# Designs tried in a protein design chat: VH-VL binders against Alsin (ALS2). Part 26

Target 1, 196 residues: Alsin (ALS2), of Homo sapiens (Human) (q96q42r690to885)
Amino acid sequence: GYIASLHELATTERRFYSKLSDIKSQILRPLLSLENLGTTTTVQLLQEVASRFSKLCYLIGQHGASLSSFLHGVKEARSLVILKHSSLFLDSYTEYCTSITNFLVMGGFQLLAKPAIDFLNKNQELLQDLSEVNDENTQLMEILNTLFFLPIRRLHNYAKVLLKLATCFEVASPEYQKLQDSSSCYECLALHLGRK
Key: E = the ipSAE of ESMFold2; O = the ipSAE of OpenDDE; V2 = 0.75 times the mean of E and O plus 0.25 times the DockQ between their complexes.

## First folded at step 12 (VH-VL; framework fv_diridavumab)

Design n6 (from k3 with light chain S35H; at its last look DockQ between E and O 0.67; V2 from the best seeds 0.65)
Fold by ESMFold2, look of step 12:
Structure n6 (fold): chain C 196 residues (1-196), chain A 119 residues (1-119), chain B 111 residues (1-111)
Amino acid sequence: as target 1 above (196 residues)
Amino acid sequence: EVQLVESGAEVKKPGSSVKVSCKASGGTFRDYAISWVRQAPGQGPEWMGGIIPIFGSAKYAPKFQGRVTITADDFAGTVYMELSSLRSEDTAMYYCARESYWEDYFDYWGKGTTVTVSS
Amino acid sequence: QSVLTQPPSVSAAPGQKVTISCSGSSSNIGEKYVHWYQQLPGTAPKLLIYDNKRRPSGIPDRFSGSKSGTSATLGITGLQTGDEANYYCGTWDSSLSAGYVFGGGTKLTVL
């Protein structure tokens, strides 16, 4: 149902925000506070990743908060921010993915200076928990890659929820068409960004 | 380069209202928090409240709750601040400022606009 | 009026060092990051220091920040005439009646 799908969107958005917020506060902030991270180019690329990650975290947190207000109001589908302003969400995910891809192409976490690598090794259990990696033998670099590609999984969830919402309207309706088109955009982006 | 532009200076009588606007130069900033900060002559800055245009929900400093209304055009990203029941102590420079998405600091400020309240 | 307390003025000669204090509480400086703003005469405030000690691009390393407990400090070395300004600390206050709070400001005079 419609209301159930709205609650699913709100609940999962708050949970995803909590995950991103923990990654920012427990990994990115301490890492970027270190005196020596690596070469100028490597540090600049990592700072861009952190900047774009923080924008996603901010956007998702505010979206989760706004859905609480939405659920107490009229609840018109056309006024859902993720639908009404989908281009901003899609662009933010694309910009983040570009930043992490640029960082990894240039050598990524492997090229960080020893203090940064030591910090990451010391926190390997936390990284494993945050990334949801179950294999205790997984190497640190694989854990980090899994962790920083978690946002792609959220795009699939948006696509699924938007499609569920669409099925609550008649196929000929403008609501159905908009919801289905937006669901397709989120799914297409998720597949494009998640090529592996 | 982000530049914030407030609407022009206003002279108002006590008891009236003023509405000022803020827009980013050359683009929009509709997914960022935009705050209004005022500064009376010889005083420190005072946060009044803020809004994220695409989400439309404003937050207000307790001192201004009930007198200030902050709204936005969510596609244009233009932000408005209306202050009612004006008093002489509301005479100040009014700034719009953009909150960083990294933390709770203001990384861009407009040049400000003067609101003068006198009889 | 001001939740955050700053000295009203400080002064020093060119080339010298000065510090500006900012005192708050557990609901603001104690649990949140402190930021500093410089306001040159006749201009809008400008971000000088964020996250207690970080400098934005273009801010020289003679500006520094630190935080201990419920107090924060802005340090300026190698004072120049162009540093004459008002300096404000700012932070979020997490109490139920809160919001963003600024210090009352410190006027720096370079004599």
Scores: ipSAE 0.635, ipTM 0.836, lowest interface PAE 1.6, mean pLDDT 88
Fold by OpenDDE, look of step 12:
Structure n6 (fold): chain C 196 residues (1-196), chain A 119 residues (1-119), chain B 111 residues (1-111)
Amino acid sequence: as target 1 above (196 residues)
Amino acid sequence: EVQLVESGAEVKKPGSSVKVSCKASGGTFRDYAISWVRQAPGQGPEWMGGIIPIFGSAKYAPKFQGRVTITADDFAGTVYMELSSLRSEDTAMYYCARESYWEDYFDYWGKGTTVTVSS
Amino acid sequence: QSVLTQPPSVSAAPGQKVTISCSGSSSNIGEKYVHWYQQLPGTAPKLLIYDNKRRPSGIPDRFSGSKSGTSATLGITGLQTGDEANYYCGTWDSSLSAGYVFGGGTKLTVL
């Protein structure tokens, strides 16, 4: 039902935030604090990735928090932030994906200097845990790539939840149409970004 | 060019209320946390609270809880801070500041609004 | 009184090095990243250092930051007359329901 779907959204959003927060606090922020990370260009690209990652983390965290309040108040579908401000979310994800893609195209983590690589190697187990990569034979760079594309998965989840919510309304209702359209946008973006 | 433009100086009587506005220029701050920080003459900055316009969620410093109200018009790109039950010690420069996405520092500041509370 | 403690003032001649300390507790500096702000006379604070030691664009490398335990330090080398300002450390404090706290400020005088 409607409420159940909202609870699922809230719960999964909080969990996802927790994961992103851990990535930010335990990997990205310490990494960026290292001296001699690499060339100026590489560092700038990484900083951009980190910045936009942090933005997503921020939005997702606040979204999770807002959903708790939403569930205790007036539960108008049109007031759901992910729906009301869908363009903002979509743009943020797009920008993040653009940044990570640019970083990778330019060489990615392989271009990082020894101190950064050493740090990442030292934290490989943590990275595997955060990325949910269970294969011990997975290379560090692959783990990192998996980790930093985790946010894209959430777009599919948004699409699914919004579609579930849509089924709770009459097809002819404005709520149904808005939810369905928004769901399609999230799914379309997820597919587009997932191909990169 | 990101700018935070605040409303003009205020002179208030004790017990009254003041409402200061902060408008974003050169960009939108709908998805940013906007904080209010005041600074009394000769003193350091003091964080009062903040709001994220798109979420409408405001948080306040314990010291100002119940006396300060922070609101936002996200479409207008404007954040408001209202302080009630004004006292002489509330005389200060009031800054709006944008909180970074790292969530623990302020990267852009307004020029400040002087609020003077006097009998 | 400010939650974070700074020396009220420091002074040095042009070209010299100065350090400004910021002392806190486990609930703030001990757990969080420290940031520094420069406030020139008659102006709003400006971000100078973030994440203990990182410099925003436009901040010269003669400004540095460090953190150890519950204390942070701002370093300024090659002191210039234009550096005369108030400097504030800041961070979040977990004991204040995630409230932001500032130091009392340090007035830097260039002799």
Scores: ipSAE 0.824, ipTM 0.924, lowest interface PAE 0.8, mean pLDDT 93
ESMFold2 (binder alone), look of step 12: mean pLDDT 88; pTM 0.918
ESMFold2, look of step 13: ipSAE 0.627; ipTM 0.832
ESMFold2 (binder alone), look of step 13: mean pLDDT 89; pTM 0.918
OpenDDE, look of step 13: ipSAE 0.645; ipTM 0.884

Design n7 (from k3 with heavy chain T28K S57T; at its last look DockQ between E and O 0.81; V2 from the best seeds 0.00; counts 0 for: pae E 2.2 > 2)
Fold by ESMFold2, look of step 12:
Structure n7 (fold): chain C 196 residues (1-196), chain A 119 residues (1-119), chain B 111 residues (1-111)
Amino acid sequence: as target 1 above (196 residues)
Amino acid sequence: EVQLVESGAEVKKPGSSVKVSCKASGGKFRDYAISWVRQAPGQGPEWMGGIIPIFGTAKYAPKFQGRVTITADDFAGTVYMELSSLRSEDTAMYYCARESYWEDYFDYWGKGTTVTVSS
Amino acid sequence: QSVLTQPPSVSAAPGQKVTISCSGSSSNIGEKYVSWYQQLPGTAPKLLIYDNKRRPSGIPDRFSGSKSGTSATLGITGLQTGDEANYYCGTWDSSLSAGYVFGGGTKLTVL
């Protein structure tokens, strides 16, 4: 139902924010504080990834807080920020995915200097837990790739929840059409960005 | 490049209210937190509060809670600050400032606008 | 009465070094990132240092920042007359006075 789908959106957004916040605070900020991270080009690309990740984390955290207020208010579908301002969400995900793709194409984490590699190795258990990788023999670089592509999975989740919300309205209604169109936009973006 | 512009200077009587606006001219604005910071003559800055236009919920410094109202037009990205029950110590320069995506600092500041409260 | 305490003034000759201290508490400097702002006469504050020690683009390496415990320090070497300004530290505070707090400011005079 409608209310159940709204609670699903709120609950999963808080959970996603918690994961992004942990990655930012426990991995990205400490990593960037190290001296001698690598070549100038590699460091600049990593800094861009961190910048776009931080903006996405900021947006998702504020969205989660706003959903708490939404659940106590009018609950009108057109008032959902993720629907009303979907272009800002889509742009933030696109910017992040472009940054991580650019970093990985140019060599990625394996081109970092020894202090950075040592930091990542010391935190391999944390990285595995955050990435939700089940195979304990997975190599560090695969864990990192899985971890930094987790946001693409979130786009699929948005598409699914928005479609569930749409089914609570008549197919001819403005609400149904807007929800279904937005669901399609999030799904199309997820497929476009998820080219592993 | 981002340029923040506050509305024009105001002269007010004690006990009245003032409403100041802030707009960005060159950048993404409405999904960033925009804060109001004031600075009385010869004193340091004071953070008054802030808002993210698309989310609409304002946060206030405890000193100003109850006297200040911060609102936004979420599509235009214009932010407003209204300060009520004015008194002479409210005479100050009022700035809008954009919070960084790291949430730890203000990376862009407006030119500021003067509010003068006098009998 | 400032939550963050700075000396009211500091001075030194051109070419010399100064430091500006900022003292806070566990609810602000102790657990949050510190920034420094420069305010030239008649202008808005400008970001000088963020994340305790990082410089934005265009800020020369003569400006440095550090943090230890509940205190932060701005260092300026190779002083120039154009460095005469007010300098403010700033950070978030998680206490019941929650919000962003600035120091009272330090007036730098280059003699």
Scores: ipSAE 0.527, ipTM 0.797, lowest interface PAE 2.2, mean pLDDT 87
Fold by OpenDDE, look of step 12:
Structure n7 (fold): chain C 196 residues (1-196), chain A 119 residues (1-119), chain B 111 residues (1-111)
Amino acid sequence: as target 1 above (196 residues)
Amino acid sequence: EVQLVESGAEVKKPGSSVKVSCKASGGKFRDYAISWVRQAPGQGPEWMGGIIPIFGTAKYAPKFQGRVTITADDFAGTVYMELSSLRSEDTAMYYCARESYWEDYFDYWGKGTTVTVSS
Amino acid sequence: QSVLTQPPSVSAAPGQKVTISCSGSSSNIGEKYVSWYQQLPGTAPKLLIYDNKRRPSGIPDRFSGSKSGTSATLGITGLQTGDEANYYCGTWDSSLSAGYVFGGGTKLTVL
């Protein structure tokens, strides 16, 4: 039902935030604190990735928190943040993916200097845990790629939840149409970004 | 270029209220947390609270809890800070500042609004 | 009264190095990233250092930051007349319901 779907959204959002927060705090920020990360261009690209990653983490965290309040108040579908401010979320995800893609196209993590590579190697087990990669034979770069594309997966979840919510309304209702349209947007973006 | 434009100087009597506005321009602002920081003459800055316009929920420093209200007009890109029960000790420069996505610092500041409380 | 403690003033001649300390506790500097702000006379604070030691664009490498334990330090090398300002450290404090706290400030005088 409607309430159940909202609870699912809230719970999964908080879990996802926890994951991203761990990545930010244990990997990205320490990595960026190293003295020699690589060439100026590589570092700038990485910083952009990190910045936009942090933005997603921030938005997702705040969204999770707001959903708790939402569940205790008037639960109007039109006031759901991922619906009301869908464009903002979609843009944020797009910007992040653009950043990570640009970083990878330019050489990605392979272009990082030795201190950065050493740091990542030292934390490979943690990276595997955070990325949920269970294969011990997976290369570091693949683990990193998996890790930094984790946010894209959440777009599919938003689409699914919004679709579930739509089923709780009359087809002729404005709520139904808005939820359906928004769901489609999230799904389309997820598919588009997932191909990169 | 991100700019935070605050409302003009205020002179208030003790016991009254003041409402200062902060308008953002030059980029995305709706998804940023905007904080209010005041600074009394000769003293350091003091964080009062903040709000994220798209979420609408404000958080406050314990010292100002119950006396300060921070609101946002999402469409106008404006954040407001209202301080009630004004005292002479509230005389200060009031800044609005944008909180970074890292949640650890303020990267953009307004020029400040002087609030003077005098009998 | 400030949660973070700074020396009230420091001074040095042009070209010299100065350091400004910022002392806190486990609930703030001990577990959070520290930022530094420069405030020129009659102006709003300006972000100088973030994440303990990172510089925003436009901040020269003469400015450096470090953190150890519950203390942070701002370093300024090649001191210039234009560096004369008040400097504030800041961070979040988990014991104050996630409130942001500033130091009392340090006035830097260039002799």
Scores: ipSAE 0.825, ipTM 0.925, lowest interface PAE 0.7, mean pLDDT 94
ESMFold2 (binder alone), look of step 12: mean pLDDT 88; pTM 0.919

Design n8 (from k3 with heavy chain A33S; at its last look DockQ between E and O 0.81; V2 from the best seeds 0.00; counts 0 for: pae E 2.4 > 2)
Fold by ESMFold2, look of step 12:
Structure n8 (fold): chain C 196 residues (1-196), chain A 119 residues (1-119), chain B 111 residues (1-111)
Amino acid sequence: as target 1 above (196 residues)
Amino acid sequence: EVQLVESGAEVKKPGSSVKVSCKASGGTFRDYSISWVRQAPGQGPEWMGGIIPIFGSAKYAPKFQGRVTITADDFAGTVYMELSSLRSEDTAMYYCARESYWEDYFDYWGKGTTVTVSS
Amino acid sequence: QSVLTQPPSVSAAPGQKVTISCSGSSSNIGEKYVSWYQQLPGTAPKLLIYDNKRRPSGIPDRFSGSKSGTSATLGITGLQTGDEANYYCGTWDSSLSAGYVFGGGTKLTVL
């Protein structure tokens, strides 16, 4: 039902925020504190990734907090921020995924200097845990790619939960139409970004 | 380019209220926290509170809770601050400032607007 | 106390180095990231340092920041007459929902 789907959105958003927050604090901030990260171009691209990741993490954290408050209130569907302001969410995900794609196209983590690679190798167990990669033989670079593309999976989850919310309304209703349209936007973006 | 523009200077009587606005340009700021910071002549800055327009929930410094109301137009990203029961001690420069996405500092400040409380 | 303490003034000659201290508590500097702001006469504050020690684009490397325990320090080398300003530390404070706090400010005079 409707309330159950709202709780699913809130619970999964908090879980996703926790993962992004751990990646930011345990990987990105320490990595960016190293004295030698690589060439100027590579460092600039990595800094853009970190900047967009932090923006996304901030948005998701605030959204999770707002959903907790929303569940204590009137719970009107059109007041859901992810629905009412979907363009901001879609833009934030797009900007992040563009940044990580630009970084990877230019050589990605393999072009970082040895101190950065050594840091990442030292933290390989943590990276594997955070990325949810189950194969213990997965190479570091594949773990990193999987980790930094986790946000694409979240877009699919938004699409699914918005569709569940839509089914709680009559198909002729404005609520159904808005939720279905928004679900389609998140799914379309997820498929588009997944091609990268 | 990010620019924050406060509404024009105000002269008010004691006991009245003032409402000032802050408009952002050069990008969307509806999902960032916009804060109000005041600075009395010869004194340091003082954080009053802030709001994230799309989430609509304001936070206030304890000193101002009950006298200040911060609101936003969540699509325009315009933020408003209303300070009530004005006193001469409220004479100050009032700034709007944007919290960065690292959420630990204010990276963009408006030029400020003067509120003068005078009989 | 949820207040940040700074010396009220500091001075030095052009080309010299100064440091400006900021003393707080475990609920602010001790667990939060510190920022520094410069306020030139008649202007709004401007961000100099964030994340304790990082500089935004356009801030020269003669400005530096550090944090230890519940104290933070702003360092300025190669002083110029244009550096004459008020300097404020700032950070979030978790005590009793106190919010963002600024130091009282330090007036830098370049003799």
Scores: ipSAE 0.502, ipTM 0.777, lowest interface PAE 2.4, mean pLDDT 87
Fold by OpenDDE, look of step 12:
Structure n8 (fold): chain C 196 residues (1-196), chain A 119 residues (1-119), chain B 111 residues (1-111)
Amino acid sequence: as target 1 above (196 residues)
Amino acid sequence: EVQLVESGAEVKKPGSSVKVSCKASGGTFRDYSISWVRQAPGQGPEWMGGIIPIFGSAKYAPKFQGRVTITADDFAGTVYMELSSLRSEDTAMYYCARESYWEDYFDYWGKGTTVTVSS
Amino acid sequence: QSVLTQPPSVSAAPGQKVTISCSGSSSNIGEKYVSWYQQLPGTAPKLLIYDNKRRPSGIPDRFSGSKSGTSATLGITGLQTGDEANYYCGTWDSSLSAGYVFGGGTKLTVL
């Protein structure tokens, strides 16, 4: 049902926030605090990735919190933030993906200097846990790639939840159309970004 | 080029209310946290509270809880701070500031709005 | 009265090095990242240092930050006349309902 789907959204959003928050606090910020991370260009690209990652983390966290309030108040579908402000969410994800893609195209984590690589190697187990990579033979770079593309998975989830919510309304209703259209946008973006 | 443009100076009587606005230009602040920070003459800055326009929920410092109201028009890119029951101690420069997505610092500040409370 | 404690003033001649301390507690500096702000006379605060020691674009490397325990330090080398300003440390405090707190400020005078 409608309420059940909202609860699912809230719960999964909080979980996802927790994961991103851990990545930000335990990996990204310490990494960026290191001296001699690499060339100026590499560092700038990494900083951009980190900044936009942090933005997603922030928005997702706030979204999760807002959903709790939403569930205790008026539960109009049109007032859902991911629906009402879908463009902002989509843009944020797009910007993040653009940053990570640019970083990777330019050489990615392989271009990081020894201190950064040492840090990442030292924290490989943590990275595996955060990325949910279970294969112990997975290379560090693959783990990192998996980790930093985690946010894209959430777009699929948003699309699924919005579609579930749409089924709770009459097909001819504006709520149904809005939810379905928005779902399609999230899914389309997820597919597009997932190919990069 | 990102700027926070605040409303003009205010002179108020004790017991009255003041409402200051902060408008974003050169960028979008709808998904940023906008905080209000005041600074009395000769004193350091003091955080009052903040809001994220797209979420609409404001957070306040305990000291100002119940006396300050922060609101936003997210489509207009404007954030408001209303302070009621004004007293002489509220005389200060009132800044709006954008909180970074790292949630630890303010990267952009308005030029400030002077609020003078005098009988 | 401020949650974070700074020396009220420091002074040095041009070219010299100065340090400004910021003392807090476990609920703020001990747990959170510290930022520093520069406020020139008649202007709004400007971000100078964030994440304890990182510099925003445009901030010269003669400005540095560090944190240890519940204390933070701002370092300025090669002091210039244009550095004369008030400097404030700031961070979030978990004991104040996650409110942001500033230091009392340090006035830097260039002799």
Scores: ipSAE 0.873, ipTM 0.939, lowest interface PAE 0.6, mean pLDDT 94
ESMFold2 (binder alone), look of step 12: mean pLDDT 88; pTM 0.916

## First folded at step 13 (VH-VL; framework fv_diridavumab)

Design q1 (from n6 with heavy chain D31E; at its last look DockQ between E and O 0.69; V2 from the best seeds 0.00; counts 0 for: pae E 2.3 > 2)
Fold by OpenDDE, look of step 13:
Structure q1 (fold): chain C 196 residues (1-196), chain A 119 residues (1-119), chain B 111 residues (1-111)
Amino acid sequence: as target 1 above (196 residues)
Amino acid sequence: EVQLVESGAEVKKPGSSVKVSCKASGGTFREYAISWVRQAPGQGPEWMGGIIPIFGSAKYAPKFQGRVTITADDFAGTVYMELSSLRSEDTAMYYCARESYWEDYFDYWGKGTTVTVSS
Amino acid sequence: QSVLTQPPSVSAAPGQKVTISCSGSSSNIGEKYVHWYQQLPGTAPKLLIYDNKRRPSGIPDRFSGSKSGTSATLGITGLQTGDEANYYCGTWDSSLSAGYVFGGGTKLTVL
């Protein structure tokens, strides 16, 4: 039902935030603190990725926290943040993906491989845990790449939950239409970004 | 360039309330965390609390819990800080500051609003 | 009375090096990144160092930061008259419901 779906959203949002927070605090920030990371351009691109990642992490964390209050108050669908401020979320994900793509296209991962190798080796288990990559033969830089794209998966979840919520309203209702439209936007973006 | 524009100086009596505003110029508040930091004369900065407008919920320092209210007007692009039950010790410069997306430092500051509490 | 402790003042001649210490506890500096702010007379604080040792754009490399354990240090080399200001360390404290805390500040005087 409606409430159950909201609880699911809240629970999964908190878990997702926890994972992103760990990535930020234990991987991205330490990585940025390394000496001789590469050229100025490479570092700047990485900084941009990290910045956009942090923004997502922050928004998701705050969203998770706010959902608790939402569940205890007037639970109007139109007030759901991922619906009411869908454009902000979508834009944030788009910007993040753009930064990753720029980093990738410019050979950022290749350039980062050498200066970060000791750090990555030291944190191999953590990288594998966070990325859920179980293949021991997977290169650490590939695992890191997987981590960078991890946030995009959440867009599918938003789309799904919004659809679930939509089923709780009459098809002819404005709420139904808004939830359906928003779900489609999230799914479309997820598919688009997931191919990059 | 992002600028935080605060409301003008205030002179208040003890027991009264003051409401200071902070408006973003050259940007938007919607997805940014805005904090309020005050500084008494000759003292260091003191964090009071913060808000992200799109979420509406504010965080407060324990010291000010129950006496400070931070709100946001998304339409006006303005964040407000209201401090009630004013005391002489509340005399200070009140800054609004934008939190970075790293969550733990302030990258942009307003010029500050002087609040003077005197009988 | 500040959660983070700084020396109240430091002084040195132009061209010299100065260091400003910031001491905290495990719930703040011990587990969080430390940031530094410069406040010139009559102005709002300005971000000087973030994430222990990173410099924002426009901040010269004369300014450096480090962290060890529950203490942080701001270093200023090639001291200039324009560096005369109050310097504050800051970070989040997990014991204060994720509240931000500042040091008491250090007044730097250029002799």
Scores: ipSAE 0.728, ipTM 0.897, lowest interface PAE 0.8, mean pLDDT 93
Fold by ESMFold2, look of step 13:
Structure q1 (fold): chain C 196 residues (1-196), chain A 119 residues (1-119), chain B 111 residues (1-111)
Amino acid sequence: as target 1 above (196 residues)
Amino acid sequence: EVQLVESGAEVKKPGSSVKVSCKASGGTFREYAISWVRQAPGQGPEWMGGIIPIFGSAKYAPKFQGRVTITADDFAGTVYMELSSLRSEDTAMYYCARESYWEDYFDYWGKGTTVTVSS
Amino acid sequence: QSVLTQPPSVSAAPGQKVTISCSGSSSNIGEKYVHWYQQLPGTAPKLLIYDNKRRPSGIPDRFSGSKSGTSATLGITGLQTGDEANYYCGTWDSSLSAGYVFGGGTKLTVL
């Protein structure tokens, strides 16, 4: 039902935030603190990735906290932030995915300077744990790709949960239309970004 | 380039209230945490609290809990701070400041607005 | 208590180096990132250093930061007249009921 789907959204958002927060604090922050990261172009692309990742991480963390408060309040569907401000969520995911895609197609992590590559190699077990890759023989670059594209799966999850919420309302209701339209937007974006 | 703009300076009597606003110029920032920081003459800054407009729930420094109310217009991104039961010690410069996405620091500051509490 | 401690003033001639200390506790500097703000006369504070030692775009490498234990240090080399300002450290304090704290400030005078 409606309440169960709201709890699913809140619980999965908190878990997703925990993963993003760990990536930020244990990988991105230390990596960006190194003195030599690479060429000017490579560093600019990585800094763009970090900027967009940081915005996404912050948005998801605050959204998770908001959902916890929402569950103890009125619980009106139209006031869900992911619906009311969907353009900000969609834009944040798009900007992030574009930044990581640009970075990777232009050479990506392999073009970083030796101190950065050494840091990533020394943290390979942590990267594997965070990426949920269970094949211990997976190459570092594949682990990094999997890790930094995890947000696309989250968009599918939003679409699925929003659709579940929609089925709790009559088709003619404003709530149904808003939830269904939003679910479609998140799914379309996930498919579009997944093709990159 | 984003600029934060506070509402105009105010002169108030002790025991009254003041409400100041903060709005971005040249950009959209309703998804950012906006804090109020005050600075009495000759003193360091003091964090009062903050809000993220799209999420609407404010956080307050313990010293100001119960005296300050921070609200926002979640689409316009305008943030308001109301300080009640004014005292002479509330005479200060009041800034709005934007919190970074890395958390724990303020990367943009408004010019500030003066609130003067006098008899 | 819980306010970060800075020396009230520091002075030096152009071209010299100065350091500004910020002393805190285990609940703030000891476990949290330290940030530094510059406040030029008659202006609002501006971010100078974040995450202990990182410089935002446009801040020259003459400005540096470090942290050790419960203390942080801002370094300024090649001192210029335009560096004359108040400098504040800031950080989150976990024991101050979820509060952000600033130092009292250090006034830098360039002779």
Scores: ipSAE 0.508, ipTM 0.784, lowest interface PAE 2.3, mean pLDDT 87
ESMFold2 (binder alone), look of step 13: mean pLDDT 89; pTM 0.920

